# VH-VL binders against f1miw6, part 10

Target 1, 251 residues: f1miw6
Amino acid sequence: MPHFAKPLLRNIITRNLFNSIKKKQCLQYLQTLRTLQYDGFTTVYFGETDIPESLVTGEDFSDGYYMPTPTWCVVHAGGSQGWVPWKYRMFLRDELCIKQEDNLFFEFCDVVKKAYGKCAIVVKERRRQDATRPKEGKETEAQAHVPSVVNLTSVTCCPEVAKSYGHKLLTLPSPYNYLNPLDSAWSSLKWFIINNRKEFCLQSVDGVYSYQYILFSDLISKGIERINLSKWRTITTKVRRWENYYLGKLS

## First folded at step 18 (VH-VL)

Design z4
Fold by ESMFold2 at other seeds, fold request of step 23:
Parts: sequence; C-alpha cells; structure tokens
Structure z4 (fold): chain C 251 residues (1-251), chain A 121 residues (1-121), chain B 111 residues (1-111)
Amino acid sequence: as target 1 above (251 residues)
Amino acid sequence: EVQLVESGGGLVKPGGSLRLSCAASGYTFTDYYMHWVRQAPGKGLEWVGEIDPSGGNTNYNEKFKSRFTISLDNSKNTLYLQMGSLRAEDTAVYYCARDYESGDWSGMDVWGQGTTVTVSS
Amino acid sequence: DIVMTQSPDSLAVSLGERATISCKASQSVLYSNKNWMNWYQQKPGQPPKLLIYAASTRESGIPARFSGSGSGTDFTLTISSLEPEDFATYYCQQYYSYPLTFGQGTKLEIK
C-alpha cells in the first residue's frame, strides 16, 4: 500500500540523469564553440529580453493588486565586435503579437554574413520549462512532438537557414547563465532604464499610447548605444573566463 | 585623481556580520568592474569577487558566494561587501580594486588602502 | 582552480644585484597568443601595485629594470639591478579563468 516512495525515488534518479545530460551538453557546446573559433568563425550571440513597462514607470506589483502591464520583447545580437550592425526589433508581448511566421532569421543570417563572414550563431536554449522536463513521466509523452528547432519566443532559428549562409547554429544550455554575454548586456540595458527613466517620462493624453512608445523606444535606443564596443569586449572576456572554468570543471 | 577608499572594518564576533564600503572618485564609476580582494595576516592575496556598476552583474569566487554579497550604490559611487556568518579565517585586510579591461589584457590597475576585519571572541 | 606557485618564498639580495622570481601555473594561461597573467608589487603597509601585465609588458611608470618573461605555465620576473625601493613582496596573478588567483608571494629582502 505504501508505494508513494517509488515516485519520489524515480524523480531523484531522473533529476540526476538530467543533470548529467546538461553537463555533457555544456562540455559539447564549449568544445564545439572553441573549435569553430579556431576555424575562423566569428561568434555572435542572438537573443531576446523582456522589458515590462513597469520597469520604465517605476510601478511595483509587490505593493498590492495591479493590472498586468504591457511587456516589450527586444531582439538583438552582439559579440566581441559589439552589437551586430542589424536593426534591433521590439515586439509587444501579447498573445495576438506572438507570431513565428517571419523571415527575420533569414535577414539576420544575411546581415551577419555580410558584416563578419561565417559566424557561430549562439542562441540560448528556448523555453525555461524545457530545461526542467523529466525524461520519464506522463508529461514527457505529451511533449513527444515538440520540434527540435532552436527558437526564441518571437523568432524561429533554423539550423538549415544558418548553414545556407555558411554559419553554424549552436544552442547554449540554459543552466549555464554565465556563458551568455547577452544576459550581461540585457542587465546593463535594464540598469540604464531604471537610472534614466525620469528623463523619458511622458504624460498620456486621451490614452494615446503613441507618446509612450516614442519615448520608450528612444530610451531603449539610448540604452543600447550606451553598451558600446568597449563594454562588449569586457563582457565577452568575462564570459571566456567562465568558459575556461567550466572546461576545467567538466572535463 | 583616481581614488578608492575602503571603510567599515572592525572587530566582529564569530557568526556575526559586517558591511564594508569602498568610495570611488576621480573617474566614471560605471565604466569599470570593481573587485574585492582580501589578504589574511602574513598571507597572500585572495580574490573575493567583482561587480559591474552599470548592470549589477556579479562574478564570485564560489568559496565566498554563500556568505558574501557584493552590491553598490551608484548615487554615491560606492561599492559594498556584505559579509555574514563570519569565521576566524575571514580575518584579513579587504581591498577594493578597479578592473581595467583592454581586450588584450586585464588588470587591477587601482587599489584602495584596505580596511581591516578582525573576527575573534 | 588554477594554482599559481611562486619560487622562492623569500629571497635576500644585495643592492645593485639581480633578482629572479619564478611563477608556475597549474595549467596554461595562454589564449589567443596572449598570456593572461600579471605581476604585482606590494610594499609593507601598502596595497598591491600592478607592475607587469600580459606576462611581459611593463605598466606605465615602471622602471626598465623590471622585466617579465615566459609563456604558458612558466613565468619569470627579473629585476636587473636592485634599488632600495624594490624590496617588497611580489605576486603573480592569472586572469585566464575564474576564480582569479594569485601566487603565494615572494618576499625580497636586503642582505
């Protein structure tokens, strides 16, 4: 009758196997990345971040009940050469605005090919829940048809598209946050927003959101400009020290 | 003139806590990562960690991460080290240092004078 | 962690003579044809001071009698003709990998 202990032991065993798989994926990622760098591929990190309007206005949801605020998704790319010379994109995060049918990744691959030649394009593992899904269990069977294509929330990143431009697409395993310099760039952007948002505030008239969008877009643009080549070189050098740490630790 | 000044050291009982400060002047605070480095009496130098004042990103020596927190206040150009669960082995001079990064080399090019933490009964 | 081991732990040398300090890394600190290690000088009661960066390049204001050499795992700091202000403790430090680590130090003393 007391068989509930079997599910607990199975979960522990499954978690240990998952951790072992993620460590192997990280080592494979690092070894592949270093081989591509040695072979003359330019490393480019392609990714996205969410910026809620509450970050701009200073409203705090922890102070009580608040209606959800709009959230913007910023898509950009960079590396040791700075931001890619590609116009970053902003999308309103909304169920109606989430659309995967676009050729944005084709355009991106073309731009980086023209700017840098062959690139190692690194994309962070999509969907945080993918990193926590157990290999055994009922929910894993329900996810048997999940595509293996590497995707951002707003953009589909197809390996064959990258290959057609001479690029190599790599997936950065999600548990290894220190290995993505875009995370540091996004933190710097959000820091800039918090410290400069007063200069970009605008009073809405008749509820017209166009005023908010213009000032918000200007604030984002200025924040991205503040993350210059020198900052990118610093960030990528710090990531390399973590890469060397993990290569030693996981070998 | 670039200057770093640590403060907040003193005598603390084992298990206690202490917050160190590092006031920076003479340069653009947000352009440089900042380090904490310690030196126990008669011993060598030990890196504690670093922080990016323009984004709050931290890199810790994992030896200290569970007990020490690096933070900052950009309005005061000030770096902090919050130390908890202190042990006798944490007795040291604590330095802050500015990180210089050129892409071809890195180094701690400016150091403060240090502040002394003594952990004893 | 990369261990930086210096030799000797202390060295007594007369003014005007040559001093040589060794530093060995537990693994190579070479990346992209650069050695990611530095030398620091620390006088009693003072913070460390950057002397040599990238293994062999003197920092601004450092006298020409200081030189660094070596590559990969084995590095040397040489002071060609000691002056009174050179008696201090010298540290090597790697910045190839986290955590950043220092050697245990080499104390240069008079006589």
Scores: ipSAE 0.809, ipTM 0.931, lowest interface PAE 0.6, mean pLDDT 83
Fold by ESMFold2 at other seeds, last read:
Structure z4 (fold): chain C 251 residues (1-251), chain A 121 residues (1-121), chain B 111 residues (1-111)
Amino acid sequence: as target 1 above (251 residues)
Amino acid sequence: EVQLVESGGGLVKPGGSLRLSCAASGYTFTDYYMHWVRQAPGKGLEWVGEIDPSGGNTNYNEKFKSRFTISLDNSKNTLYLQMGSLRAEDTAVYYCARDYESGDWSGMDVWGQGTTVTVSS
Amino acid sequence: DIVMTQSPDSLAVSLGERATISCKASQSVLYSNKNWMNWYQQKPGQPPKLLIYAASTRESGIPARFSGSGSGTDFTLTISSLEPEDFATYYCQQYYSYPLTFGQGTKLEIK
C-alpha cells in the first residue's frame, strides 16, 4: 500500500509509538526483576563504558584535528554486594570493528554462579547486535540460531548461556538510565579519571605507547577500587527509589 | 565541625534567573550526596534534588528538572542551584543539606541556614 | 508521588503532657523489614533537624522523650512529656521512592 503521510507527521507518530513500547517494556522489566528478587535471585548489572583517550590525557582536539582519538571499552559488573569478583576487561574500540567474545560471557556466568548462586543478570538494551555482520550462507536450520540475543558492543550475552547456569538474563530498556546503577559507577570512574590524571602522568621519553597504556590501566584500576561496597550500596539504594517511582508512574 | 552556608538569594523578576551557592566545610565534600530543599513562606518542605560530588550523578524532583540545574565545584567544596524561568511560586527559603547513607537508613543529617529567593514584579 | 499526610495540622498541648503526631503514607514504605521514613523538627527561623530515623530510632543527641513507632503506611511521633523547647513544627519524610516527600507539617503549640 502507498505511503500517504508526510515525513514529519510519520516521525511524530513513530516516536509516540516507540515511547509507548518503551514504557511497556520498562514495566515488564521491573515486574520481572521484582519477581526474580522475591524468588531469591541475586541482581547483577553487567555492562560497559567507553573511555576516550582524551579524557585520560586531558588534551583538547576541538581545533579541527581530524585524526580520531582512540577509545577504550571497559566491561565489568556489580550490584548491592559490590563489584562482581571477576576481573574487568578492556578492549580497544575501532570505529567500525566489533569483536566477538562468546566465551567471556560463559566465564562471567560461571563466576557469578559460584559467588552468588542464581542471578538475575541485567544488561542494557541495544538495537545493534551481531547482526551488523551479514549472515553467511542460506538458512538451513533455524534451531542452530539463537532467536534473541542481548549484546554489549564488545560482548555477546546469550540467554541460553545464562539459563544453563541457572541465571535469568534481563534487558533494561535503554531510555531508563536511572534504573542502571552501573551508569552511576561509570560516572564516578570518569570523575576519578578527570581529577587524578595528573598524579598518574609521566613525562614523554620517546613516545613509547606501552607506558601510556600502563598509566591508563593503573588509573582505571584505582578508579574502580574507589567504587567500594559502600558506594555500590548507596547507588543501588537510589536506583531502587527510581524503580519505585516508575512502578507508580507507569502503571 | 560540619557547616553548610548558602548564599546568592535575593529579589528577582518573573522569568529571571538566579544561582544559589552552598559552601561546605568540616568534612570530605566528595563522600556525601548533597540535597537542595525549599520551603515557601508558611508552607512545608519540598525536595528539589540531589547530586553526588564524586561523580556528578543527579536525581531531580521532576517538577523542577526542566528549570533547575544542580552542579558543583569540588575545588571550592561548593554546591550550586541554577534556577531559570523563575515564577512567583518559586519564592521560598532554599536549604542545602548533606545526605547520610547507611545500609539501613538515609537522612539529611546536616542543614544550612537557608537563603531566601523572592520572585516578584 | 508518595503523599505523606500528617494529622493534626496543629496541636496545642500543655507543658509536661503527652503529644502524639500521626503520619500516613499513601503507599507502604517498608522494605527489608525497615521503614524508609524519618521525622524532622523545625523551629521558627531555623532549618529542619533530623529527629527520628528509620521510623523509630532517635538521632544522636535527641532526648529520650521523643519516640517513633509504626510500620508500612502508619507512623506516630510521640513526645512523652513536653518541655518548652519542643514547641516547633514536625515533618515526616519518606525516602522509599523518588521524589523524596515530606508531610505538610504539624505545628506543636503551647496550650
Scores: ipSAE 0.778, ipTM 0.916, lowest interface PAE 0.7, mean pLDDT 83
Fold by ESMFold2, last read:
Structure z4 (fold): chain C 251 residues (1-251), chain A 121 residues (1-121), chain B 111 residues (1-111)
Amino acid sequence: as target 1 above (251 residues)
Amino acid sequence: EVQLVESGGGLVKPGGSLRLSCAASGYTFTDYYMHWVRQAPGKGLEWVGEIDPSGGNTNYNEKFKSRFTISLDNSKNTLYLQMGSLRAEDTAVYYCARDYESGDWSGMDVWGQGTTVTVSS
Amino acid sequence: DIVMTQSPDSLAVSLGERATISCKASQSVLYSNKNWMNWYQQKPGQPPKLLIYAASTRESGIPARFSGSGSGTDFTLTISSLEPEDFATYYCQQYYSYPLTFGQGTKLEIK
C-alpha cells in the first residue's frame, strides 16, 4: 500500500493554499500601492542588506583554524527620488540579533515626512521559518497571518508610527523579490565593493576591527553615493514593469 | 563611436549548447542595461532578456529563463548569452542592444549587426 | 504578455504618398500620462533602428516625415511623403510590462 500518496496529497493541498494566499497578498499589495500612488503618496522602499566581511577582504584570511568573519548590516531607503536624505545605518550582525532599535523607525518617518510629505513606506516581508506544531488534536487547516508589526532583522517597523506621520506602511510579500528595487540597489553596492575594495583594505595593523571599520565605512559611503538619482529612476522603472506584469498575471 | 559586435553564432544540433558574445566599445559599459533580442528567419523580433552591468541584475523573458543565461565580463566590456538545450525553433539572428533609459522613456538606441544561430539535425 | 498587433502585414505605397501603419496593444500601455511604446525600423540586411519613442517623439536624426500618434491601446505610425529609403519593416514595441514585446511587423514596399 503506498502510504506516501496520502502525505504527498496533504503537502500538495497545503502548498496550493499557501501559494493562493501569497498570490492574493501580492495582488492586494500592488492594488494598494497603485491607489496610494494615484492619491499622491511618495513610494519609499525601506530595507537592509548583509555585507559579509569576506566580500570586503576578498576571501577567507585564515588557514581554517579561526571562526568565520562577521557580517555587517546596512539599513537604508530609496525610491524614484533617489536615496532618502537620511543617514544610513550600519550594524554588526551579532550585536543586533537579539536587539532592535525602537526609535529608528520614528526618526525615519519624521525625515521622509519632512522631505516628501505622505509616503507609502514599503518593507519586505521576512520569510517565515518552520516551527514544530503540537502533534494531535489540532485543526489541520493552514492559517493565514496578518502581522501587526513588520520587522527587519535590525529594525521594528510599526504601522501605527507610520500612520501617526500620515504614512502608509506596506509589506511586500515574499517571494516576489522582483518588486523590490532595493535588491537591485544592494547588488550595485556589492558590485562597487568588489571592484574597489583593494583601495580601502589594510592588512597588517594592530586594532584591525576599528581600523577596518573606518575604511569599510568610507567604502560603503562611496558606494551608496555612486548609486545616483538616474540609477534609482532606472531601477524603479524596471520594477514598475514587473508590477504591471504581476497585476496582469495575478488578477 | 558607439559599437556593439556579436560573435559566437554557428551550427549546432538539437539539445546542444552555444555561447554568444557581444563586445561593446565607445561608451561607459556600466552605465547602460544591455538586451538580447532574436529574430527567426522571416519572422519578427523577440526579446530574450536584459542585464545591468553595474550590478548583475537580470530580467528575462520567462520563455527562455530555464535554458538561457545572460552574463557579463566588465573587464572586457562584453555581454554573453549562454544558450542550452537548443531546439530548432531557436534558429535565429541574435542581436545585442544598448538600453537607453531617461526615466520618462526607454529605447534600444544602439544595436549590433547580429550573429546567426542555426539549430538543425 | 501584452500582444502588439500590427496592421496591415504589408503595404505598398507610391513614392511621395502617405503611408499609415496601425499597432494595437492587448491592454493599455499608458502610465502617468505617457505611452510606454516605441517604433523601430528595420531595413533588409540591417539591425532594427529606433525611430519613434514614447509613441510620438522622433529619435534624433529621424526625418520629420515620420510621425507617431495614438494613446492607450491604439497607435499609428505615419510617413507623410514616402521616399525610397523608407522601404523597410516597421515594428511597434511596448515597454510597459515584462516581457518586452514587439508587433509582428509591417513590411512597407514602394509601389
Scores: ipSAE 0.806, ipTM 0.931, lowest interface PAE 0.6, mean pLDDT 83

Design z4
Fold by ESMFold2 at other seeds, fold request of step 23:
Structure z4 (fold): chain C 251 residues (1-251), chain A 121 residues (1-121), chain B 111 residues (1-111)
Amino acid sequence: as target 1 above (251 residues)
Amino acid sequence: EVQLVESGGGLVKPGGSLRLSCAASGYTFTDYYMHWVRQAPGKGLEWVGEIDPSGGNTNYNEKFKSRFTISLDNSKNTLYLQMGSLRAEDTAVYYCARDYESGDWSGMDVWGQGTTVTVSS
Amino acid sequence: DIVMTQSPDSLAVSLGERATISCKASQSVLYSNKNWMNWYQQKPGQPPKLLIYAASTRESGIPARFSGSGSGTDFTLTISSLEPEDFATYYCQQYYSYPLTFGQGTKLEIK
């Protein structure tokens, strides 16, 4: 190899180590999931998606200011039994009105316990967007401490709350998007919004936050209703084919 | 009557590109995933990938993912296969097929007649 | 990838006789007491046609002389009394795992 390949080889080795760690996490996730399914746990995928206002209205409300546009967060859950019989939540992520729901996960655990009994609650690992990579040239001896609490941006998912209801909380590794059927459900919701948003397009006016919330709620409610049990069964069946692929590939 | 009609096949030089079309009729297009499957001369069937018309979600055979793209036009009830960096081994009849999914089984229950792609100098 | 291997590659059979085609998966395609594999028929100059799904259930409009059996890794397609329209190539196909894969095909010919 040429001498200038040393820096490139080091970058390749670092990327390969990260990939190896994520592959091991994926295999552990899949093995745990299958064990819980064998033990009679109902699998439920709990998660969120962002819907920017521009997707709903088709308009940009910026008029010369560098004002951020509102982004709505939808929190819901589902699985092979369809949407959980739980009223989804919608939060505004605008910098003026963003807050995290205090007891949402507790309420969710109670609802799924009553509906399905013991559940394997799957939450997708939040992407690490603000973390800097470790310093090059010397690996610190500091051990990586993995937090025991899994966070969505709007919800804290505590393993002890899940356990108190007889549930198990699982984290789906972030690189493996094919393993999260909620991603497919969210894509179908956004597709519905894009194709039906003309019925809800209005001129821009002051007071946008209150009106936008009402507009988003009706459109989103109808979009969620269109993702029925049959669609959920299709999505979860196709995710299982990816699970089988990764179990074979990573073993 | 449910029908799928492929078009866009032809002779292409190695390294070239081609876009195949599959026009669907006689059913609600957005209710069913759609597949592309190919068959090289004298060979068996090979799955290329699938797409959800109601959300745009795709599943590819990783063999083709870097060179082939599946897409849709809902206004025309049409499925597409964009093929790039074509090679001689891509010579085949290309079929589109409708996916039936019950949750308990699935199958490609309706097929088009196919369109022929020939990759040759 | 799950390899589906059919036997024989070609089979010559007289009209009115019985034909048996085997398909072996490189790993089990059984999940939740269901076999995630199908059989397709492809007549000359035509696209494939779904024949048997879930290993043993005939698709709508398929004659009763076609039957499927087997579980796990070993599957069989049986045609009890061959008719002229049955001379075709038959493919097994698994949908247990991505990528979806087909057997190499078994050509059923007139003896």
Scores: ipSAE 0.809, ipTM 0.931, lowest interface PAE 0.6, mean pLDDT 83
Fold by ESMFold2 at other seeds, look of step 22:
Structure z4 (fold): chain C 251 residues (1-251), chain A 121 residues (1-121), chain B 111 residues (1-111)
Amino acid sequence: as target 1 above (251 residues)
Amino acid sequence: EVQLVESGGGLVKPGGSLRLSCAASGYTFTDYYMHWVRQAPGKGLEWVGEIDPSGGNTNYNEKFKSRFTISLDNSKNTLYLQMGSLRAEDTAVYYCARDYESGDWSGMDVWGQGTTVTVSS
Amino acid sequence: DIVMTQSPDSLAVSLGERATISCKASQSVLYSNKNWMNWYQQKPGQPPKLLIYAASTRESGIPARFSGSGSGTDFTLTISSLEPEDFATYYCQQYYSYPLTFGQGTKLEIK
């Protein structure tokens, strides 16, 4: 009885502090974004999604057979202008990939500078997996990032690199997923994969990785193409309605 | 010709559940977001939420999100509204509507005829 | 939530005369020099019909006697010469911010 009251009260106080911090971060993000947009920066959302091979194949492992299924990370960017004219990247989820892609952000910054001029490059902060037991008893900050570097799983995004091209790198706070139109684009890509994978159905990987890559690339390429400029304008407009909601609510 | 037809309305007791359907025809179902909008007797219009048929993404009026779920069956070009824990105040005509988005403006350009839900003891 | 308040709640007008319906938003719906709100018409026993989008642009097939004006928080729907088919309830609706919200409606009746 007496021991229950103290832990529950601490949990409530800690959660309220965490929520207050995240609200302030969201408001700061939105105010900065709107200032940059007013100052002529083009907004570009840069991010990644995971495509497990099982999504492409439709394989069901409920019969007890287990075969490790690789997961591919797709990196791309877009906004109200559609997909950035930059070839998306695919990485096998492996520690070696991140070292090879260190200069990818330089290339990206150069491409968007040439295409749009100065950009507000928005990257979603790395999300902590939800757990049944939250990490409490300490301050609950929504960030685990070093402020000078924003890390995607497969790509390092350096604010100084963005600045050297005249861009600004912004971090979108984790709990505000409605503010990222890439999430909607990724959902549409996965929907396309599920509904069209029969044309590319293979029941066995049999260890032919070159063939797997070609099949993945073709299906993903067609799915990305299907998310056209009209679709991008739709999802960015709907994100703006959430931005306006949060600006009104949090101010 | 573009047509939206709601069904599944009826009389239900408080605390009950009901699933409404909206059958779409005459256009490419996956090209447009779809809305649910309701209208209580003698009252105005109230937006329930919307869904993207080409990705499953939803935006809800927070008022309904805990009790109502919007879903799809793309093989049938059909939109659903699953309503649970119904209350007398949920008594209304429920419309489905097609969303047009240009990037510069938006509008619910096609509406169904509606289906009536009555929640009473 | 953005509250859309219409005035009057009802209006009685003779055929051939002008009707004016007001809509006031609880906060501005102006973004990028565009007003993110629409007008709908609803006849008894029928669903709503889109009349005017972006505050002032008529939907395809809407007669020129319908016009919309205003900006920011204050909007007006004007019907310059009433026809019998114009007696209906009119709703303004904002799509600037979630949730999407409608005005309470203005019923236009024959005097």
Scores: ipSAE 0.795, ipTM 0.922, lowest interface PAE 0.7, mean pLDDT 83
Fold by ESMFold2, look of step 20:
Structure z4 (fold): chain C 251 residues (1-251), chain A 121 residues (1-121), chain B 111 residues (1-111)
Amino acid sequence: as target 1 above (251 residues)
Amino acid sequence: EVQLVESGGGLVKPGGSLRLSCAASGYTFTDYYMHWVRQAPGKGLEWVGEIDPSGGNTNYNEKFKSRFTISLDNSKNTLYLQMGSLRAEDTAVYYCARDYESGDWSGMDVWGQGTTVTVSS
Amino acid sequence: DIVMTQSPDSLAVSLGERATISCKASQSVLYSNKNWMNWYQQKPGQPPKLLIYAASTRESGIPARFSGSGSGTDFTLTISSLEPEDFATYYCQQYYSYPLTFGQGTKLEIK
């Protein structure tokens, strides 16, 4: 918990500008989303979550053993129609492609076009950690703040690819987590893992945790299918109530 | 038969804390969101918040978010309301209720009998 | 927050007569051609009971004398011929937007 006597005034000024920009981005997102929904676009949320090995094993590292453990990335999509009929992907983080090939997103756009027709594809705004070639070198007016990168860690989500299939790609502003039903789906998956990981392990000798990894992919698969159409409709209905709250609050 | 039973109510001094429990039976606990709703003596109903037992996601009435925490224990099919920094105005009957969501409508279709919290010096 | 305002606060009606209770939302609760609001009944010493959902649809087991109507911001609960068991407090409730909110209640009394 850092304590800053004089820098707090600078932080307040910077925070006020940031909040104003994010408020405008959120209102623009919501208004665009509602227009697309009125125009017959099916809303589809495309995203990823991280599942660290420790979540699956339940191991406690309180004794100071802090060697890095692998983290799995799950990529999937869904909406009020349930999970899209597209095989979710799992990647080990240290094997992810840094170039982020577009083939996966092309396949995704084709699948959702065949399943639903034109879609509003919503992708969560990426935090700016590894952004390359920032647009701020251009002589852009101070009023024209536009994000330059809209990608998942493992997938390039190109707006032109989406457009070629009749879709629209939308970016969900990062601070507004209540507006992403995938966050609720990911939370349900992680709760399923925590409560069911012992049932998916082989019989083990007491104190031996290495055997607990054997059916990891089956555990994830069961967790995803547990989030059925009824659950998805509940989650998206709850998100709509937050959308209505923010439309009223931020307008 | 679906049943919800609240407990943990009682007399508490202002500034104190109290944890309410709601034991659920007769249905699959993780299939339904659960609400807390309160009713002050002689007054109407006030929604406190809700939680998803299959994911831990919560939605709060902002009035209560800083002082109240909704949680659960799946192994006990039990919903909790942790109440802190209690005030006289928190005196009420506290109900838990099951949320039925069809996608086309929603409603609190099963209610407990309530547990009474009294905050008084 | 969406404020749900009921009228009247209290109503005295004779057995066999009609009762009408109004509920006004501070903003529309209409979405996808559906009204996202419910009516609940609460008898003394009991928890609330779901009566009408989606503004006009009776919950299973609710007698046909109960009906709901209205759209957008203005809603009405009608009890066409009062029975002794109908003397209770009635609440409207919206679930269009967070936070979920209830009306202040209408107490239905025997005249």
Scores: ipSAE 0.782, ipTM 0.919, lowest interface PAE 0.7, mean pLDDT 83

